# VH-VL binders against q96il0, part 263

Target 1, 167 residues: q96il0
Amino acid sequence: APERGAERRDTAPSGVSRFCPPRKSCHDWIGPPDKYSNLRPVHFYIPENESPLEQKLRKLRQETQEWNQQFWANQNLTFSKEKEEFIHSRLKTKGLGLRTESGQKATLNAEEMADFYKEFLSKNFQKHMYYNRDWYKRNFAITFFMGKVALERIWNKLKQKQKKRSN
Short names: E, the ipSAE of ESMFold2; O, the ipSAE of OpenDDE; V2, 0.75 times the mean of E and O plus 0.25 times the DockQ between their complexes.

## First folded at step 9 (VH-VL)

Design A67 (framework fv_ebrasodebart; at its last look DockQ between E and O 0.24; V2 from the best seeds 0.00; counts 0 for: pae E 2.1 > 2)
Fold by ESMFold2, look of step 11:
Structure A67 (fold): chain C 167 residues (1-167), chain A 120 residues (1-120), chain B 108 residues (1-108)
Amino acid sequence: as target 1 above (167 residues)
Amino acid sequence: QIQLVQSGAEVKKPGASVKVSCKASGYTFTEYYISWVRQAPGQGLEWMGWISAYEGYTNYAQKLQGRVTMTTDTSTSTAYMELRSLRSDDTAVYYCARDQSYLPKGHDYWGQGTLVTVSS
Amino acid sequence: QAVLTQPPSVSVSPGQTASITCSGDKLGDKFAYWYQQKPGQSPVLVMYEDSERPSGIPERFSASNSGNTATLTISGTQAMDEADYYCQAWRSSTAYVVFGGGTKLTVL
């Protein structure tokens, strides 16, 4: 019986070539969002008769998920820290406290916060460019192994058909 | 030709700090993590942490958290590891090693090692 | 912290097959890597991604990884293969690199 291999939506969110062999059962499931990365982990199904190529593909997808979670957990932390530092710095420049009259955490208006977002994106432009390069390279590698798995399954089907005729 | 060249041996007293450099050449520095691995005399390999060359994000071994700082300088393709509050059991050979950030293939190239001796 | 357990030593005669094991909980769910270290030298990667051999490593080196155990196998062991061997993996929950304790391979 044919079964569908795992699909990785987090690894290929848009524009990436995906291989979906026909007539597969998929039992991968998506866990709750990770506290630090905000990404939902995929828990991959491990079939009983996983070939070496299928195992390598699954491990590549797992490693890529971990890599992606690590990157965005770090970027989320950096964003939060730099945002708070920016707010504190601008409040200090204006001679304001860190708390409002009501005791709430002081904030900046939308126009002032736009300066932060522009500065953050500019400072992190190189890191995001390198991340996008590595994301593309990883998805290309995964697609390559998906193709190898698909060919292996086609050849196994042809071998089974040839074997049945020999008897 | 891919090379990782480390700074020379250091002799330190307990309580001091040491900073070891690792200069990379022959490859695209931003495509790799740099790991730091140490080996005490007659002992096995102990992973200390890694740093992403392009992001500067670090992940330190729990045992060393708070005592170690890893940095990179992409303009010189150099990684640094600083270990503070040295103790005699920090005496070891310290290695840098690379692994690809986009498809880890293991630590395929290692520095020559830097002996750090801590004695009173 | 997760531990990769290796036998402290393995002895073989020249020409025999040496097997060095590396045990860890669900190790077969992660890529395993193997390093060779000769006295006074830096480690050298000898196997990666469970069973792949880097360029320049003799074909007599092979490896596997399934269940809780990765195994490095050296067929036709030679005196030059005498070294310490370390396995390596990642921990998925913390993304830390983990080395095994090392195995001293002795060849007479």
Scores: ipSAE 0.441, ipTM 0.723, lowest interface PAE 2.1, mean pLDDT 82
Fold by OpenDDE, second read of step 10:
Structure A67 (fold): chain C 167 residues (1-167), chain A 120 residues (1-120), chain B 108 residues (1-108)
Amino acid sequence: as target 1 above (167 residues)
Amino acid sequence: QIQLVQSGAEVKKPGASVKVSCKASGYTFTEYYISWVRQAPGQGLEWMGWISAYEGYTNYAQKLQGRVTMTTDTSTSTAYMELRSLRSDDTAVYYCARDQSYLPKGHDYWGQGTLVTVSS
Amino acid sequence: QAVLTQPPSVSVSPGQTASITCSGDKLGDKFAYWYQQKPGQSPVLVMYEDSERPSGIPERFSASNSGNTATLTISGTQAMDEADYYCQAWRSSTAYVVFGGGTKLTVL
């Protein structure tokens, strides 16, 4: 009885970039592209006197980044898997092996691959719509808090100026 | 109204398996993740894992790896959790909970819980 | 051991302010969530994203975060607030959900 190969349930890659900026950094750092998502991670600077609003903004930005990293890491894995399955299926249908006579990996032509891309996009259309919706919501929230933080900073500067004039 | 309705209580012997269902309603099932959390009698909450309802991606707690399987049926908006090789220490109330989309960061809605008793 | 540390119990008199703390490594980088659980009931989300209150949760519930410590505050504590309270966070490295050990709030 052929051992039914344990379908390796693809665990979602923990797409958290292990990029660590220098400890003495006073600014945000951009890391190299993540190997799964191909997105460049940002390490956000934490000021010594971070306000609650600044902390909230930082956390929102960080969460949104992690959300993006995970989404695209998973999307890229799904794409790669489905692409490989498509290629194998088509080669099999053609009576072709997975390797050429020269030992190279057999490939499909551009027209056949175009069909794959169309099918893939169609299949994932709803997912992309959800992603886009959430992307806008998240970025709207971030922008809103950026405004709040900006106002807070202005107010704090004005208070400091008044205190200096009174002394 | 958003609701998560779980299957009824189960009594199992050691070494057996249990499969708990969680039917979701009142929202778009495929937009969210489902987490499973258990609570042993008199103990705290223990996260078991999450599943993406749309993609079927799963992440299991390390302690339960190899013994737990989470699945979803999008046609019925139902999540399933199977726990195998049951032990006495698996006796707990099992909860399904809705997570926010794409990140299992928090649980805004919970099922009523399913008591699973493992006894010899 | 729970990665998030909570006091096992907190006692408060009616009308007084209860404070429940939750401490964990890098909690300052992640949002905290709080759940209320009464005996024989499912957990209920009472606070999300450190300080946001879900609809239907009384205004007497508030939360804050300072460094690696999240705090749930219940002002004007009522007898109905007697419950177990759990903090929760999410770990980006593993995508795991982590709960605190829980705090039993007793209203004396």
Scores: ipSAE 0.642, ipTM 0.853, lowest interface PAE 0.9, mean pLDDT 90
Fold by ESMFold2-Fast, scan of step 9:
Structure A67 (fold): chain C 167 residues (1-167), chain A 120 residues (1-120), chain B 108 residues (1-108)
Amino acid sequence: as target 1 above (167 residues)
Amino acid sequence: QIQLVQSGAEVKKPGASVKVSCKASGYTFTEYYISWVRQAPGQGLEWMGWISAYEGYTNYAQKLQGRVTMTTDTSTSTAYMELRSLRSDDTAVYYCARDQSYLPKGHDYWGQGTLVTVSS
Amino acid sequence: QAVLTQPPSVSVSPGQTASITCSGDKLGDKFAYWYQQKPGQSPVLVMYEDSERPSGIPERFSASNSGNTATLTISGTQAMDEADYYCQAWRSSTAYVVFGGGTKLTVL
């Protein structure tokens, strides 16, 4: 939907009326969930008069998003692979085939799957702790630069007010 | 003191494998990716891949996919790069370099380099 | 194929401003980095995140990155600045690190 909205804006009928100049979007767009990470990417709006500080913040947010998506894509693929291997191993131990009589994939009940989830969580605990460490450091940096951008915008507004008084 | 210390020079025959080590010290190993970058005689820097020290996730240059393996041992703060099926054009100085996992700061510290010569 | 293009060589006289360019499609949407390499030595990071200087790098070094071109600028170039310079960018779509071909800076 956000991608569709962006596409519609790109082909906007703003030009059909000389009375209404093309409308500007001032908002980021949220895309569909990524196939692997299941996270929605943010498409950042680039202002016409983007300052160097605003550009740095945008690039840092973009880089953090890409890092986050890569981490979760990797984790989701690992989870899916290990889950498949666990199910296959247990079905083989029971003497059951990979498919039911209806042709669907054979599954394990919730009690049987609980063992897998517990072991997966335990195995990946340290990795997730390091992810959280990096996530907090990244968000601290982003928050810091957001603060700097906010101060820059306040200062620019004050300069505009001073300019109006001088004229 | 922050250091990346690499293993010594290697001479290999075509078809052999080489495994280069990179021992990190003076920093928290799990806060950095380790990139491997090679440089053939008289040529530029060629990125081979990187590994995340804490998650073990690797990303390899497409040209080397299937021939290179990168690993880490967090208990010894050591990264390894193994290159298989060596060819004469794999003759190069091989560098390890660190890059922060939590901020895009670039490769701020580099190993001294390991010369790998492939000759028959 | 993602590539970063640098001029193979740049020559300046001592005290002149040296300018080394790095070109790539939409490079200005990514962070650029610069490395200095002297003969027989490992590369040294001289600029990161487009325009930031690491501790210990002289203020004479500055950089910019916009559109398709990143530029490393060395003001008041000194003989000690003679080296090969490489640009680098992250390419998130492939998770690749890409280096430019390198530029030999000669100070004569």
Scores: ipSAE 0.661, ipTM 0.852, lowest interface PAE 1.2, mean pLDDT 84
ESMFold2 (binder alone), look of step 11: mean pLDDT 90; pTM 0.935
OpenDDE, look of step 11: ipSAE 0.616; ipTM 0.848

Design A68 (framework fv_ebrasodebart)
Fold by OpenDDE, second read of step 10:
Structure A68 (fold): chain C 167 residues (1-167), chain A 120 residues (1-120), chain B 108 residues (1-108)
Amino acid sequence: as target 1 above (167 residues)
Amino acid sequence: QIQLVQSGAEVKKPGASVKVSCKASGYTFTDYYISWVRQAPGQGLEWMGWISAYEGNTNYAQKLQGRVTMTTDTSTSTAYMELRSLRSDDTAVYYCARDQSYLPKGHDYWGQGTLVTVSS
Amino acid sequence: QAVLTQPPSVSVSPGQTASITCSGDKLGDKFAYWYQQKPGQSPVLVMYEDSERPSGIPERFSASNSGNTATLTISGTQAMDEADYYCQAWRSSTAYVVFGGGTKLTVL
């Protein structure tokens, strides 16, 4: 008898996406959607001569990605749980079982589910507001450092051109 | 504090009906289901049915179908259980219990019980 | 009706671990709840969702589920733990609640 493994409570894995790009990659890779967050992870390329500013930008991007992955993984789990609870509650209230007489999973109609979505969004409104705020802050910081890195690269190119003209 | 307060003990004759009340306090009455459970002397717990305090929908144990009626009064936060055509084997302590409104998470609060004695 | 089967009695010495089993068809797919009932008192929920404790329930109470058997475990059993214990499940097909037959725990 196959040991039906204990349904591991799918805790949102705190871990980095298991997506591993080829070792010889010289560019950023985008992985498949994560199972929990449904977000596509990005594996950031590390240049051999990474500047401190480039490193800081990369770290900030990585941290922001991890933050996003964690947020949405948790949000999706919460959503799924609450959705299931809602369905079960409504079926119970209706005096219906979780399965139909045919053995199929009992479902609610679109109108009933609309109520769930409305309530869920209302309940999580503040959480989403905080997320959006933090999202903007993080992306602003990333953009700022992108600008700095761009300027650094321009400056380095100009210095190299001057050295070549002097020789 | 959450409380379920039931009506007092009843003595009935065979064939009579009994109506037990359960007044809920300390929480939003309409957010939960009320289950009724009975226990014959020296016996185990027997589930009788549940009622939605919000919609009034009921589900009764098959054994009690046609004899039991559960109702709620939301204005007084009171649940009622009526059992008809009483028999000697209906002698039991009757409990009301709160059931969670979402997934069945068991009965977290119970009334003190109401003894119903059916005697000739 | 799905019947939950419990041993009628379990005896344990103070400080020892008590285990009460509850077996039923398809119990593995259902939440098992446990109640403690002392003589002349209403049942008290001691475990829900197979492994969760309500507020006020001591940590010595735990529950597990393996296949079609739920187990209530009381570690370091105390004299105050002497009571009847009932398992309970919810039947998904009918939305019926089902109780086990109860287990009398005696602390010797």
Scores: ipSAE 0.000, ipTM 0.535, lowest interface PAE 12.9, mean pLDDT 86
Fold by ESMFold2-Fast, scan of step 9:
Structure A68 (fold): chain C 167 residues (1-167), chain A 120 residues (1-120), chain B 108 residues (1-108)
Amino acid sequence: as target 1 above (167 residues)
Amino acid sequence: QIQLVQSGAEVKKPGASVKVSCKASGYTFTDYYISWVRQAPGQGLEWMGWISAYEGNTNYAQKLQGRVTMTTDTSTSTAYMELRSLRSDDTAVYYCARDQSYLPKGHDYWGQGTLVTVSS
Amino acid sequence: QAVLTQPPSVSVSPGQTASITCSGDKLGDKFAYWYQQKPGQSPVLVMYEDSERPSGIPERFSASNSGNTATLTISGTQAMDEADYYCQAWRSSTAYVVFGGGTKLTVL
């Protein structure tokens, strides 16, 4: 896979095995904005000894990212399509061609476009409400599993300390 | 009680269209995608596509693109699947199944299935 | 385009452990799901998110998913477990849903 200058691992004490303490001390990598969604993807760091719970959290975060990317890619595509249809419809109503005398693409002024933006926002209000609902539910689930992972790491540290002190 | 109830069996001639309904009850319809999955006699499960009940966006299996249309009616909590230009090899039991939009829980409830027979 | 490969049949004696595999390129990067289908009935979800069991599914059912292989394991297999089992992967908003070809489990 192409490397974009960011490290994928926060490695490596020589000859000593270590747990990765919090995910903040492990390196996640943020990419450039996606062409279609305009969102920046996160590439998650995978620890060498990832637990099943940590794997589930990572897969949930990845699934949520893919869902979010797809929603906004679809939304941006719908916006662009409906914007073009609106412009073409208004130009037809005004008896104007799709191109100017100079061969440039014909457009509407800001005042005329305000009607489109108002209509688009009204039409998509319910969709955005459901998006926000799902976004909150997804983030609640991720937060819950982040808490479980944190508790797992605390428990593992306590077990290690107890084992070293008692045997 | 969560239920998905499908319309009854259909017998069609090649070239005809069929529209199967799936009425959901007992849950918030807009929290789920509805998948359509078919199964030819003695064969495995074949995913046809799914539709988001809240967003209305669809994703269809490539081999059915152009022949299938999925819609929903939120006011009646009903999903529809229309398959056009029917062929004999479209003979199958057609299932609807729900899958959460906000968590990847899988298809936890399925309709009873609708047998569509296409014969010349 | 993902393809999921399952063995067509698996046979076990009552009380033995049945193991049904599902193979696909980078399958372990996505969640896997398992469905049970008995003759004349709709599929029933038996495992989701790799290893989670829906309410009502016996503890005898367990599953894993790593690398290129997901596995459904049925411990102490009973006659009532005879069915076709299907794996599913690629449940994401950016991908199509893919089912494996199915495995007929026979309890002899």
Scores: ipSAE 0.589, ipTM 0.808, lowest interface PAE 1.4, mean pLDDT 83

Design A69 (framework fv_ebrasodebart)
Fold by ESMFold2-Fast, scan of step 9:
Structure A69 (fold): chain C 167 residues (1-167), chain A 120 residues (1-120), chain B 108 residues (1-108)
Amino acid sequence: as target 1 above (167 residues)
Amino acid sequence: QIQLVQSGAEVKKPGASVKVSCKASGYTFTDYYISWVRQAPGQGLEWMGWISAYEGSTNYAQKLQGRVTMTTDTSTSTAYMELRSLRSDDTAVYYCARDQSYLPKGHDYWGQGTLVTVSS
Amino acid sequence: QAVLTQPPSVSVSPGQTASITCSGDKLGDKFAYWYQQKPGQSPVLVMYEDSERPSGIPERFSASNSGNTATLTISGTQAMDEADYYCQAWRSSTAYVVFGGGTKLTVL
């Protein structure tokens, strides 16, 4: 595979790791964790004789992956932002500055941070329930189409055998 | 059965704000995103953004970032789109349309459209 | 992910097959959708998930999507099919929803 970034102009990273499958690969490939969602993307192999059902399943899996990546990237950014706001608020209440004397970011102890985690989970409980609901619905649809593809492959094999024996 | 009903036409001056409503009925509101799509006179469809009716998360077109706000009221099954700092080129018919959150089925039902005229 | 290109107009005779194309880089890796819009009316979804037809849409409507091009095909075109047709693709955090520029279909 050629080295990426050697012959191309420097473009600032968008904050996501991008990899291509090896040149000789003919299977699905799992990439490194996304910087924002912390999920590993799957790059789907496209066979030359892909049926319409196989194509639909692949696109549905791809769309579900993109939906999942977007949800967790947004959730992680929201968590980080609210965490920083919580720390700032608590330090202000204690009469402390946002930075230590050494110039590092001031932090709260584990007991104080437990309050934030409890509030965050409670505040986002309904959102996470709806995410799980949609995740289950998406998994059901993917499983259903996986079953359809399996049945199509069985039917095509039986049809080929019947045709060979009849002629 | 399934309907999206939008608020009436509005005439605004440059620099003003407009807020369009879209009331959904006949389905489970929280199973869908609500997209906002506008169409200037004689022009094509332009996607402005969408809002998740169940979690309230939004994604806006980059061109409109900072000028548009989308909200929902689940108690009335109503979506809202507010566009600020109006310009003459914001004159358009504004549509709401639903798109299922858990399957990529497309925009299967649309509101009737709301004409927003920005005039001097 | 950047832009979807459609021809601005297509003309066919009644009863002939109309073909409307929608082009975009790697469009065939995404689901494509087609909308019909008649003057003064809201768009109507006529094809979804590349080639699926909603209930109430005539069988003469079909579609495909591969490589860089999605195609809407209307066989036995009728006067009532005169409308603007818009393709849509991409539904991700990076591209969001994108519409083609639209094609005016005229039946002459």
Scores: ipSAE 0.600, ipTM 0.817, lowest interface PAE 1.4, mean pLDDT 84
Fold by OpenDDE, second read of step 10:
Structure A69 (fold): chain C 167 residues (1-167), chain A 120 residues (1-120), chain B 108 residues (1-108)
Amino acid sequence: as target 1 above (167 residues)
Amino acid sequence: QIQLVQSGAEVKKPGASVKVSCKASGYTFTDYYISWVRQAPGQGLEWMGWISAYEGSTNYAQKLQGRVTMTTDTSTSTAYMELRSLRSDDTAVYYCARDQSYLPKGHDYWGQGTLVTVSS
Amino acid sequence: QAVLTQPPSVSVSPGQTASITCSGDKLGDKFAYWYQQKPGQSPVLVMYEDSERPSGIPERFSASNSGNTATLTISGTQAMDEADYYCQAWRSSTAYVVFGGGTKLTVL
């Protein structure tokens, strides 16, 4: 009986979209937007002869993606929570119930909600500044390693051409 | 291996406070939420709240608002839960748990539990 | 606060299929998780929200969702499956977690 090789189901880290590219794919795949972050995940291709520099680049890209997914998922969660709390608080202050007489969910008007958005943005301004800073740092590092990988590939191609000329 | 190790059993008087610790190991501490769940003797599981080990943001059960404080120390990968103004009905085993993902949806790893007894 | 309702107890003979239900009207987004708890032990996650099993959980464990009811199914129930089982849901708007009341599974 042929030993059915235990397909290591790469347990996708619990936070990565369950988007699985075709097994025979030789390129990066972009998944649908994540339900919580609204960011499209990328499944990175792993070449058979991945160099240590290519591996490092891939890991940095993966880590940066996970970082972004986490940040925006958490930000969206916080936003939703605070929005709901704001609405409930404001309705309570108005002496209004959470439901209208018609049984519909009570809502605030656009002007009142504008105040919420302004306050939310103001409150989270520093957080966004830090995010932007770290985003640039991470992308700079990725770009730097992309350059290194490109140089390595050029060098390897040149060596192969020299070897072919010597034979 | 992922582990959550909690502090030992506590005996407290009514009106006192208790602080339970939960030391995490085997994973990147800041990548996950820590939830706290308690279980009174012979009763079901009761969610108390969660804390983000990354941002320090918290969310507490409405019943415990004003009495519970959750904190984290990233340098030691330790989560803390403080419950104040203890009552007899706070007698329970208290669990820390790691959330499954970067969102506080469910719990994949649990501490061994800490018995807190509130007695006069 | 959303209340998840479970039967207090379920009894099954060895080798038979056990079914534990969890129902609620205001459950948030989805029934998410099932936990097994044996006496004197911490809860153990047995099912994820998408009816997936953690590593080490036997294939005899499965979960399904229909409307406002989640069901944990244990096929070929064994004596070792005797435990308390808890369902758990999560509300995305408030990020609150709620547990069911628990079901004691007895293997007769």
Scores: ipSAE 0.094, ipTM 0.698, lowest interface PAE 2.3, mean pLDDT 87

